# VH-VL binders against q9umr5, part 74

Target 1, 268 residues: q9umr5
Amino acid sequence: SYKPVIVVHGLFDSSYSFRHLLEYINETHPGTVVTVLDLFDGRESLRPLWEQVQGFREAVVPIMAKAPQGVHLICYSQGGLVCRALLSVMDDHNVDSFISLSSPQMGQYGDTDYLKWLFPTSMRSNLYRICYSPWGQEFSICNYWHDPHHDDLYLNASSFLALINGERDHPNATVWRKNFLRVGHLVLIGGPDDGVITPWQSSFFGFYDANETVLEMEEQLVYLRDSFGLKTLLARGAIVRCPMAGISHTAWHSNRTLYETCIEPWLS
Below, E stands for the ipSAE of ESMFold2; O stands for the ipSAE of OpenDDE; V2 stands for 0.75 times the mean of E and O plus 0.25 times the DockQ between their complexes.

## First folded at step 3 (VH-VL)

Design gb5 (framework fv_mavrilimumab)
Fold by ESMFold2-Fast, scan of step 3:
Structure gb5 (fold): chain C 268 residues (1-268), chain A 123 residues (1-123), chain B 111 residues (1-111)
Amino acid sequence: as target 1 above (268 residues)
Amino acid sequence: QVQLVQSGAEVKKPGASVKVSCKVSGYTLTELSIHWVRQAPGKGLEWMGGFDPEDGETVYAQRFQGRVTMTEDTSTDTAYMELSSLRSEDTAVYYCATHTYEFRSGHYGMDVWGQGTMVTVSS
Amino acid sequence: QSVLTQPPSVSGAPGQRVTISCTGSSSNIGAGYDVSWYQQLPGTAPKLLIYGNSNRPSGVPDRFSGSKSGTSASLAITGLQAEDEADYYCQSYDSSLSGWVFGGGTKLTVL
């Protein structure tokens, strides 16, 4: 029998977004128990990420407890950051495959329709004024805003991403690293035609330097210092990178070829 | 406020087709997913089809595939639902509806509805 | 046809609590798809009462609440009032049909 799959959605999402993904899983792995978590749907996805992590943690505990052989996580967009934190704060998780669908793992620095809706007159160059305020940090999207031109402000003001990535010291860092390293496989999925995640390489732990030149994962200080275990996971052979061109941000969970190439092999 | 205003009542003979319009105001049509739902007299709600943002195209309920066509004219912010080969069982009120929360919150609850268009098919 | 099963009718007295069930299967509610609830007064279009299992639109009083567990969902109405007399419909997505589905509807009578 297949391990259960837990799905965590993204910004402004709901369970409906995953109907095609569930169809694909049922076709290739019939009998798989798939749970799409209906927490923080729609506008509630704007709640601070630590609040979302607490709620999702309470929801996944009984699912993991009923599956002693392990579970898989499929986490889309912002949901990938929630899953990153879940794997760090849970000292007893039994996640085998963590499949991250186009999630801004090193943060976001780019204009999107979501940001225009929330802050219509703001440009990416001035969003740091909003996001790195106490008010801004009450919104999930600002919890992973990473302005490469104001890195000192990001490190000081980010209440979520800088901490889970080990970019700023935290008392729990050693335990979070130990917990994250329990994961069997870290499957990273993303691509250049996403159109929302900027830079798209953020889905693979790459990000802009101060000149907006993308540095890949192996060039990041968090990797080089092994702050939360990326270097250890890569050395263990546990990181899978699956980039695909031609897929827009809302299509990662509804593309059959993407599913067969990047997701299906990791659902045991 | 976004509003949906539908065309007036229609009376058709079996075998004819009917085309119901739904004009969007207070919003642009391209920002909304328009769905069509019908209700026969004294019966429940039945989804006919609507725009699927994941596929980027309109999806029809299996029961209506081959008989229904849903189109949009973005220049007039008007959506259309055409049902062909009408039967007496197609006598119903036809509603257009949209998910304002889908666009702004990711939920697909239909919070804005047209007033409905009565289509009567004479036997 | 109704893919989601609702009781045809429920009744209650003013001030009481009533619940309306919506029973699905593994291809819809059991697959984790959200449930919405609609109120329909005679001669009017449906009005959204609950979306995303438990969220209320602006203007819907807090005595209406939604919940979901397993393959089923429930609409609870507390402090029942005469104006609550209406038809109530649940709605979800069904992966086997690749489309949206409604419950058969429940007629609420306030005694």
Scores: ipSAE 0.005, ipTM 0.564, lowest interface PAE 10.4, mean pLDDT 88

Design gb6 (framework fv_mavrilimumab; at its last look DockQ between E and O 0.91; V2 from the best seeds 0.00; counts 0 for: pae O 5.4 > 2)
Fold by ESMFold2, look of step 6:
Structure gb6 (fold): chain C 268 residues (1-268), chain A 123 residues (1-123), chain B 111 residues (1-111)
Amino acid sequence: as target 1 above (268 residues)
Amino acid sequence: QVQLVQSGAEVKKPGASVKVSCKVSGYTLTELSIHWVRQAPGKGLEWMGGFDPEDGETVYAQRFQGRVTMTEDTSTDTAYMELSSLRSEDTAVYYCATVSYDWKTGRYSFDYWGQGTMVTVSS
Amino acid sequence: QSVLTQPPSVSGAPGQRVTISCTGSSSNIGAGYDVSWYQQLPGTAPKLLIYGNSNRPSGVPDRFSGSKSGTSASLAITGLQAEDEADYYCQSYDSSLSGWVFGGGTKLTVL
């Protein structure tokens, strides 16, 4: 009946944090097998994202194998980047809906409490000096740091985001694009009152230009070049954009109206 | 250190109500999420409800819905559990406990427990 | 009966290793929720032994260990000592019940 749902959490999250989302799915889609991947919790969510992708891949393989007709991914915050990388590196994934729940898909350029905890004397304007170093790239937060004023450093130093976006040449770019394009639907969720994702349009593949003017997804070079398949997906009618105001970063998975409007329709 | 000190034992008749208190010291109540767990004589632990550690909403176990009320007085750092329409099957030790988040592991646990309050329901 | 199933009793000789199982379902352990373990000595409140499947709080000896796989969890006690005689409870969260759940308990006897 309903495809299994795999949930990938974000930075400093727990499986418990998703209890309301699981309740909503149980109410509207009874019998659905839902698994919140219980990996890289707490401080472990700061480990390099490629390390997390490897561990999450090992966890999803048996779930996907038991569901040959497909699965859905719901991926929150940092978890949405993990999921996009999974879709690129797995030539055997069978994901129908990839639901990106307020994820910094084009990167992050904003101060957060966790950045202040990690780097107490830093601000968004100078964090590139830390994040675009080999030491900084050992932290997941820095793997998707995207300073629009230091694009050359970003392109050179990013060990994760610039690669999965196809912004830096690498030998697997064609294969990763092919794998990502096997997804049935890409559902993008986010909103202006998130308070953490900066710019919030990153959840919709929008981002700042050098003047900190937000360029929408269709204005981004990675879209125009179709570097990892966004233009192809949009032309195919496979991209769903579901913005919602009034939701803070920690509330996306505990808001019933958001669930009913943006998530439920895609859990076939 | 966090300490939870509960009110003394109670003997009640069927149909009455009981209100057990849980005084927090070492931390403020606003930093903690108090939950209640009971244990009938010779039986296992049974979660009754508490204040959700993430949103602060009161949640009750389904079987107690309508009979239990859990409240907090932050001015005195005291949590309360009131159980109404008592029957002999409600004879148990009632514990308060904290549900705490450990930022290092990203996990929740019932880490600090009160000494327990025996409630006996007899005719 | 309890949502989480534990054997009613286990036994072992001093110095040996024992394990206590905790079997759940797709709505609790299988959904990815953590398992915690508690020791209860007679006449006392439960004491946290393991949380987050395998983490030991400060002061708990490393001869206590926990693990989780699929819908089940296990508590292992090595170097069994007479003072380990107690009741042991597993605990998790359940989405179908919208609440915390405990196992029925396991009485450990040291022979």
Scores: ipSAE 0.625, ipTM 0.856, lowest interface PAE 2.1, mean pLDDT 92
Fold by ESMFold2-Fast, scan of step 3:
Structure gb6 (fold): chain C 268 residues (1-268), chain A 123 residues (1-123), chain B 111 residues (1-111)
Amino acid sequence: as target 1 above (268 residues)
Amino acid sequence: QVQLVQSGAEVKKPGASVKVSCKVSGYTLTELSIHWVRQAPGKGLEWMGGFDPEDGETVYAQRFQGRVTMTEDTSTDTAYMELSSLRSEDTAVYYCATVSYDWKTGRYSFDYWGQGTMVTVSS
Amino acid sequence: QSVLTQPPSVSGAPGQRVTISCTGSSSNIGAGYDVSWYQQLPGTAPKLLIYGNSNRPSGVPDRFSGSKSGTSASLAITGLQAEDEADYYCQSYDSSLSGWVFGGGTKLTVL
């Protein structure tokens, strides 16, 4: 029998958006119980990420409890960051495969229509003034805004991403690392044609330096210090990287070739 | 305001085809997704198919694949549903409805409905 | 029968509360797909009453409410009125059928 799959959506998404993904899973792994968590949908996806983590945690606990053999997580876009935090704050999670679909793991530094709707007069170069305020940190988008030209502000003001990445100290960091390391596989998916996640390598723990040159995961201080376990997972053979060109941000959960290549092999 | 106006009642013989129209007013056809739902006399609602609101592709319910064709004429803001090889059990009221995405809630709904078209299949 | 199961009828007196259940499975409501509810007065087209589990369109009074838990959903009507006599249908999406599905319908009688 296959392990249950829990799907966590992204910014402004709905459960309907994952219909193709569920169809693919049913075709290749018939009998798999798949649950798309329909919490924090639409405008509610803008609520602070720690608030979303609490709500999603309450929803995943009974699913995990019923599956002693383990569960898989498929987490899309912003939802991948929610799943990162879930794996750290839950002392008893039994996640086998954590499959991250184009999630800004090291943050976002790019203009999108969502940001222009929320902050219409702002450009990416000046968004740090809003996002790194207490008011701005009440919006999920600002919780993972990572301006490479104001790294000192990011480290001091980020209430979410800097903490879960271990870039700023937190009393629970040791426990969060221990919990995260229980994951069986970390499957990272993303690609250059995404068009929303900037830089796209953020989905693979790469990110801009101060000159906007992308440094890959192994060059990140977070990795080198092993702040939450990336170096340990890589050494264990538990990190899978699956980049694919030609896929736009809203198509990661509806492309059959992507599913067969990057997702299907990890749904035991 | 959005209105959907359907063509008039039809009486057909078994084996014939019927083509029901749905005229859209109050917005343009290109900005919405039309779906078709039928209801046999005294029975419940049955989804037949429509245009997927996310990718614009036509999707049909399995039991109607091969017999149903759904098309749009954007120049007249009119959607069509054609059902072929009619049987007596196809006697029903056929509705068109719009499927809309509400970005505030992240939800889809069948929010506007036509008045219905009665199709009677009898020999 | 129908993919989503509803009781064929429910009844109540004016001013009372009634609930209409909609029971699905792991391929629809249990998979996380939201539930919509439609009211159909005799001789008329269905009207959207509730969407996305619990949201009311403009013009629908707050005495109509929706909820969802596990593989099931429920429509609650408080302060029951004579004009509420109608057929009520739940709807969701089903991944195994790759399409939208409706419940069999519930006839509400106001005594």
Scores: ipSAE 0.737, ipTM 0.887, lowest interface PAE 1.7, mean pLDDT 92
Fold by OpenDDE, look of step 4:
Structure gb6 (fold): chain C 268 residues (1-268), chain A 123 residues (1-123), chain B 111 residues (1-111)
Amino acid sequence: as target 1 above (268 residues)
Amino acid sequence: QVQLVQSGAEVKKPGASVKVSCKVSGYTLTELSIHWVRQAPGKGLEWMGGFDPEDGETVYAQRFQGRVTMTEDTSTDTAYMELSSLRSEDTAVYYCATVSYDWKTGRYSFDYWGQGTMVTVSS
Amino acid sequence: QSVLTQPPSVSGAPGQRVTISCTGSSSNIGAGYDVSWYQQLPGTAPKLLIYGNSNRPSGVPDRFSGSKSGTSASLAITGLQAEDEADYYCQSYDSSLSGWVFGGGTKLTVL
């Protein structure tokens, strides 16, 4: 039988948003037990990401316990960061494939509809004033806001991304790295036509330098220092990069070609 | 808020077609997603199809594929459901309903319903 | 016959608590799709009662509540009133059918 699949949604998503993905899995892998975790939906997805991590942890533990051979995670958009953190804090997870579906793994720095909604009077260049405040960090979006022009504020104020990246020293960094390295494969999916994830290379752990030049994963300090295990995973052949053009952010979980090319191969 | 007013009762012969209308008010048709549900006498509810705003197209239940056509006239704010090759088993009350997405909860629901249109198929 | 299974009938006296079950499968409720509940009074169109498993639309009394666990959902009615006598339907989405699905309906009788 196929390993169970756990789906973690993104910002403002519903389980209905993943109907096509579930249809594809049912069609190509009949009998697969697929669970879209129904937690922190709608506006609740704005809650601090560590709170979400705790909630999702409680939900996945019983699923993992019933699947001793392992499970697969499909985590979309913001959910990809939740999943990465989840796998970092769990010393006993049994995740085979961790599929990061268009997630801002290296953070977000761009004007999007989501930002306009939350901060109508704020621009990308000024959002650091809000996001790197104590009350700003109570919003999920601010937990992975990564301003390349205010690196000092990011490193000191980011209560989520800087920690799971190991960019700020903390007592659990070594253990979190060990836990995350338990994954069988890290499948990174994203593309240039996403329109939301900014830069889109963030889905592949690429990001801006101080001049807003996009650097690749291998040029990032988190990779070079192997702060949370990226370098080790790559050396193991455990990282899969699957870029695809022509897909908008809200279509990653509904595109058949994307599923067949980037997701299905890792659901065995 | 939203009101759905459907056309009157229909009596049809087997093999004929029926077209039921659903006029919306309170909101424009372009702001709504219209779905159709039928209910045979003394039986339960059965979803037939409707507009999916995420996919930007009308989707039909597999059972009615090739036999049902759902259309909209935005100039008159009227949705239509046409069912062809009618059978006695198609005798039912046909409802139009709006399917809405609540961004606060991230949930979909059939929140407003028409009064229903009785369609009787008999020889 | 219906994709979602409901008891054909339930009954209760005024003031009592009644529950209506809705049993699905791994392709609908068990997959994480939301459950909605509808009330249908005799000779009328269905009315949305609960959406998103446990949310009440405006105008629905708090004595109506919904819950979901595993492959099943439940509608609870406390302080049962005569006006609650009606048919109740659960609804969800099914990935194997690529469509919305309803339960068979439950007739609630107030004794």
Scores: ipSAE 0.354, ipTM 0.776, lowest interface PAE 1.8, mean pLDDT 94
ESMFold2, look of step 4: ipSAE 0.619; ipTM 0.852
ESMFold2 (binder alone), look of step 4: mean pLDDT 89; pTM 0.920
ESMFold2 (binder alone), look of step 6: mean pLDDT 89; pTM 0.916
OpenDDE, look of step 6: ipSAE 0.018; ipTM 0.592

Design gb7 (framework fv_mavrilimumab)
Fold by ESMFold2-Fast, scan of step 3:
Structure gb7 (fold): chain C 268 residues (1-268), chain A 123 residues (1-123), chain B 111 residues (1-111)
Amino acid sequence: as target 1 above (268 residues)
Amino acid sequence: QVQLVQSGAEVKKPGASVKVSCKVSGYTLTELSIHWVRQAPGKGLEWMGGFDPEDGETVYAQRFQGRVTMTEDTSTDTAYMELSSLRSEDTAVYYCATGGYSYLRGKYPLDYWGQGTMVTVSS
Amino acid sequence: QSVLTQPPSVSGAPGQRVTISCTGSSSNIGAGYDVSWYQQLPGTAPKLLIYGNSNRPSGVPDRFSGSKSGTSASLAITGLQAEDEADYYCQSYDSSLSGWVFGGGTKLTVL
């Protein structure tokens, strides 16, 4: 009698990364139908996020249609942003729990080991020149690049994150907010030892101000204005925050203690 | 999905030039960074060069500088590698390979490969 | 000789664990540049096996794992199978050469 679970992977990732997560779900909720979507794998995860949203939307529609009592989403890293947009653009989604595993919900501004390999730390201060160009916005990573020192450029040029967060006006904003608010629970997971998501509080809708001081969700303009429904969800008791220390970015989907503490309780 | 299809095997005499093609499908050539890698019989992989979008130009490995030219025809989504002044030690399988669509594509690993083109240089 | 050093061969029996080392220098792996691994079956083009030190592309089983420490990287293969018999290459970026560099390759023999 458990609701089906749909899993959406992250940047440079694939369905194969979730084998341990599937083991945990089978142990605690035997009989659960789990579908890990095998779209935009590896390098294809660099395609524009709106393109990915369209592809994942087509894949989730038949799964949701087969489960009139509802489904759960588990969305990892970049995949959490895909799921945010899915919940906004789908007029008839029936998602109960949306479980966001270490996703940069307010954006990314910082180095990872991968970015340090390709670009020195100093390159993050210069990335706004490429990311906020029309060419740069054709890459998924630039769709959620949020430079706190060039917030004016982010607001004007971001083709994805600024729009789904309601930070810039869009004709569909009211419908997107209404659709997103149909979600039963928004479960936010992340932690200080992630090592990739910067600031890590982005997974909880916190982010840098112009001085790189982190302001938490309740101090964000998007929350205060209730731009896409965060304030309404929090008032409804529908937002769950589950931070955990000691977990690196590639371990969120394979740590048993995290699963038992943050994920298992929300898989009805 | 990206697919790379290369031209057929070539036999050349020392001093000649060879031009190998690599046809791209699944995405446009402008979305990809094409690199060329060769492998002599029984030997390892050797990077020859590729397009670096950060510099807006093609970068060649030092030992091939002056002998290799890498070009692209965006109207036919075909990349080319021409190697001149051929020597017997240039006998190798030549691969085109690419990192997918990315701002960082010049330094990404090669996740899509052509089938390879055997070039034999013999007198 | 290669910029990145690998053992020329390793061997193991089915079900065993083998590891393949890749030793670099301060201008490549030691400078923080990520390591990728490629598998080449006889008569075929190389296939990306590991990227970004430890990440697996879609379809690569988790019995293949990568790690990096200091100036060196390692590829581990557990539960060795006959179809794993292939040549394995590490690859990184070298700042002094301003280009990509490959290891010399390791021939894995199963049985």
Scores: ipSAE 0.000, ipTM 0.386, lowest interface PAE 17.7, mean pLDDT 86

Design gb8 (framework fv_mavrilimumab)
Fold by ESMFold2-Fast, scan of step 3:
Structure gb8 (fold): chain C 268 residues (1-268), chain A 123 residues (1-123), chain B 111 residues (1-111)
Amino acid sequence: as target 1 above (268 residues)
Amino acid sequence: QVQLVQSGAEVKKPGASVKVSCKVSGYTLTELSIHWVRQAPGKGLEWMGGFDPEDGETVYAQRFQGRVTMTEDTSTDTAYMELSSLRSEDTAVYYCATAYWDLSPGRYDFDYWGQGTMVTVSS
Amino acid sequence: QSVLTQPPSVSGAPGQRVTISCTGSSSNIGAGYDVSWYQQLPGTAPKLLIYGNSNRPSGVPDRFSGSKSGTSASLAITGLQAEDEADYYCQSYDSSLSGWVFGGGTKLTVL
């Protein structure tokens, strides 16, 4: 039988967003138990990411315990960062495939409709003033705001992303790395037409330097230092990169070709 | 909060060995990574080796491998550095220091230092 | 010889700005490893001044700042004071040596 699948949604999302994904899974892997976690839905997705990690952790523990053969994670957008932290903080996770659907793994630096809803007059160049304050760090989107022109502020103020990426020191870092390395496959999905995740290469651990030139994963300090295991996973053959053009941010979980190409092969 | 207190100055003849101690207070030794750095008179800092908590082993600079031994007594919170086959070029101040280990192999910052131990090698 | 290259000396007058460079290679700073800076006053143990390229420990004045670009790092001291007269050392990790390396040191003289 197929391993159960746990789905973690993104910013301003809910389980309803995944109705097409569930149908695709049922068609290709009939009998798969799929659980879409109905936690931090809608506006509650703005809560600090560490709070979300704790809530999702409590929800996934009994699912993983019930499936000794392992589970798969499908994590969309902001949800991919939640899943990154889950894999690091859980000493006993049994995740086989971690499938990241267009998640800003190195952070976000770009104007989006989501940010304009919350901060309608703010441009990306000014968001560091809000996000790198104590008040701003109470919002999930600011937990992964990564301004390449204010790297010193990012490193000092980021309460989440800088820590899970090992860009700032943490007492639990060695344990987090060991836990993350237990994952069977890290499947990275994203593309240039997403329109929300900026730069889109953030979904593949690429990101802007101070001149806004995108440097790919292998040129990132977090990879070179193997801060949480990316270099080890790549050497092990455990990282899968699946870029696809023509897919907008809200369509990653509802495109059949994307599913068949990038997701289906990793659901055992 | 962390304080490192080293043993007193030593005068040794060429060919002898010296063992310098570093007593840790404020934290337990098991919570820290202790490294050793030396400085010859009028010269710069030279890393000799230290405990790597990532792999649970002590690592030595290639230049000192075979001559240096670094040990720890966790029951007394004391670290030791023993250097053998001393030469006049080993005349230096020897420091113990705590390293803040990060995720990355090889990233660390020496945040607390002992006062130093002068070792003079002369005939 | 030192693996990281620093100028042997730098000088400035009170109130001025001075910069101390630290030049590495592809196996250390160029590989992305962080740079730390230490201040050593005459007759004392070194003191951590900057860690992680640009972070200051508690008690270090904001006159001291660090930066890193490519294979090099820099320590900048603004509003130079007589008490800043000391030796300054950069430090990083070197992957080819599998160990930590220091710069040769820079003697700062305040006129």
Scores: ipSAE 0.000, ipTM 0.366, lowest interface PAE 21.4, mean pLDDT 86

Design gb9 (framework fv_mavrilimumab)
Fold by ESMFold2-Fast, scan of step 3:
Structure gb9 (fold): chain C 268 residues (1-268), chain A 123 residues (1-123), chain B 111 residues (1-111)
Amino acid sequence: as target 1 above (268 residues)
Amino acid sequence: QVQLVQSGAEVKKPGASVKVSCKVSGYTLTELSIHWVRQAPGKGLEWMGGFDPEDGETVYAQRFQGRVTMTEDTSTDTAYMELSSLRSEDTAVYYCATRDYGIFTGRYTFDPWGQGTMVTVSS
Amino acid sequence: QSVLTQPPSVSGAPGQRVTISCTGSSSNIGAGYDVSWYQQLPGTAPKLLIYGNSNRPSGVPDRFSGSKSGTSASLAITGLQAEDEADYYCQSYDSSLSGWVFGGGTKLTVL
């Protein structure tokens, strides 16, 4: 028997986007109970990430309760940040594999069609003016906007990403770290041809410095400080990196080779 | 793996109304954006309208606005398309189809499709 | 009249390559809206072949490919087989109409 799989979608997406992923899982692991969470679909995906975390938390509790051997999470794009927060705020999660499909784990700093839908005339260099306001922080995409040229504003204004990454102190940081460390495997997936996640290495906890040079995970303060457990997980052998070239942002959940290489091995 | 099952063929007189149903299975109706496309015998595909989750409202093609009404019953996971003031030129197969919400994935595409409902308008 | 223009018919022999064009304008394909392609066998509903200009859904053979350039898109079919004989439709979004638009359809005949 296979552990249940819970899927969390991304920005402006819905559960229907994962129909190919479900076909792949059914072929390789027949009998797996897969639940694609139908919350915060379409425009509702713009709701503040903490609101989404609360809603998804309520949905995953009964699924986890029915699966004493554990569950797997597959979290796409923005959904990967929701899943990161879920693992931190839940004192009793039983997640084995957390599979992050091209999620901006260290944030986003790039012009894309997603961003231009909400801010059509804004350049990435000026978006910090909107995103780091209280109004801007009511939008999910601003919750993980990480301008490397205004790091002081990011640290002070980010209501979500800076907190879950331990970049700004929070009273619950110690318990969030303890909870996150219960995860069996952190499977990171992404690639240079994504075209949306900027820099693409954000999916692997890398990010721009002030000169827009990418520093990898092991050079990040959050890793060096072990703020939420990355260094401990890596030392435990629990972090899996699975980069793949040639895959665009919308194809991570519908590419068979990607599934067989990066996802299938972690669905016990 | 969503499936769309439509109601059976209908024969109507000019001036009458027809209401075609599309039952969703495999997913809940609220997860999907259902659109309607018709095809007159031997002719091409013509988009009529559908639910636009970005607006939270149903949008209609201009040539059908005022004659078509698209509704949903979430308790039965069934979408409906009602076309009024029927004319002979409305004789066609009417399809429901799913459009997903993603900006890059499925935003401009329809999959899957229902099997179609033949509506014949004759006197 | 169709907003997207396709040739009414194309033909090829088994094993050959055939290309079906889809010509739009600045308000649809030229505005950057993605193109999808559908295959319709006689008496059946259309089936998605290509989405997002060039992506194949599960179960569609790699001999079907899509491309887009400027205001036009193309569907290429390599290694033609008898079962490919069908009507093919391109589809996009048109900003001036605020709606989805289909091409007029192309009947593919395998010789």
Scores: ipSAE 0.000, ipTM 0.413, lowest interface PAE 13.5, mean pLDDT 87

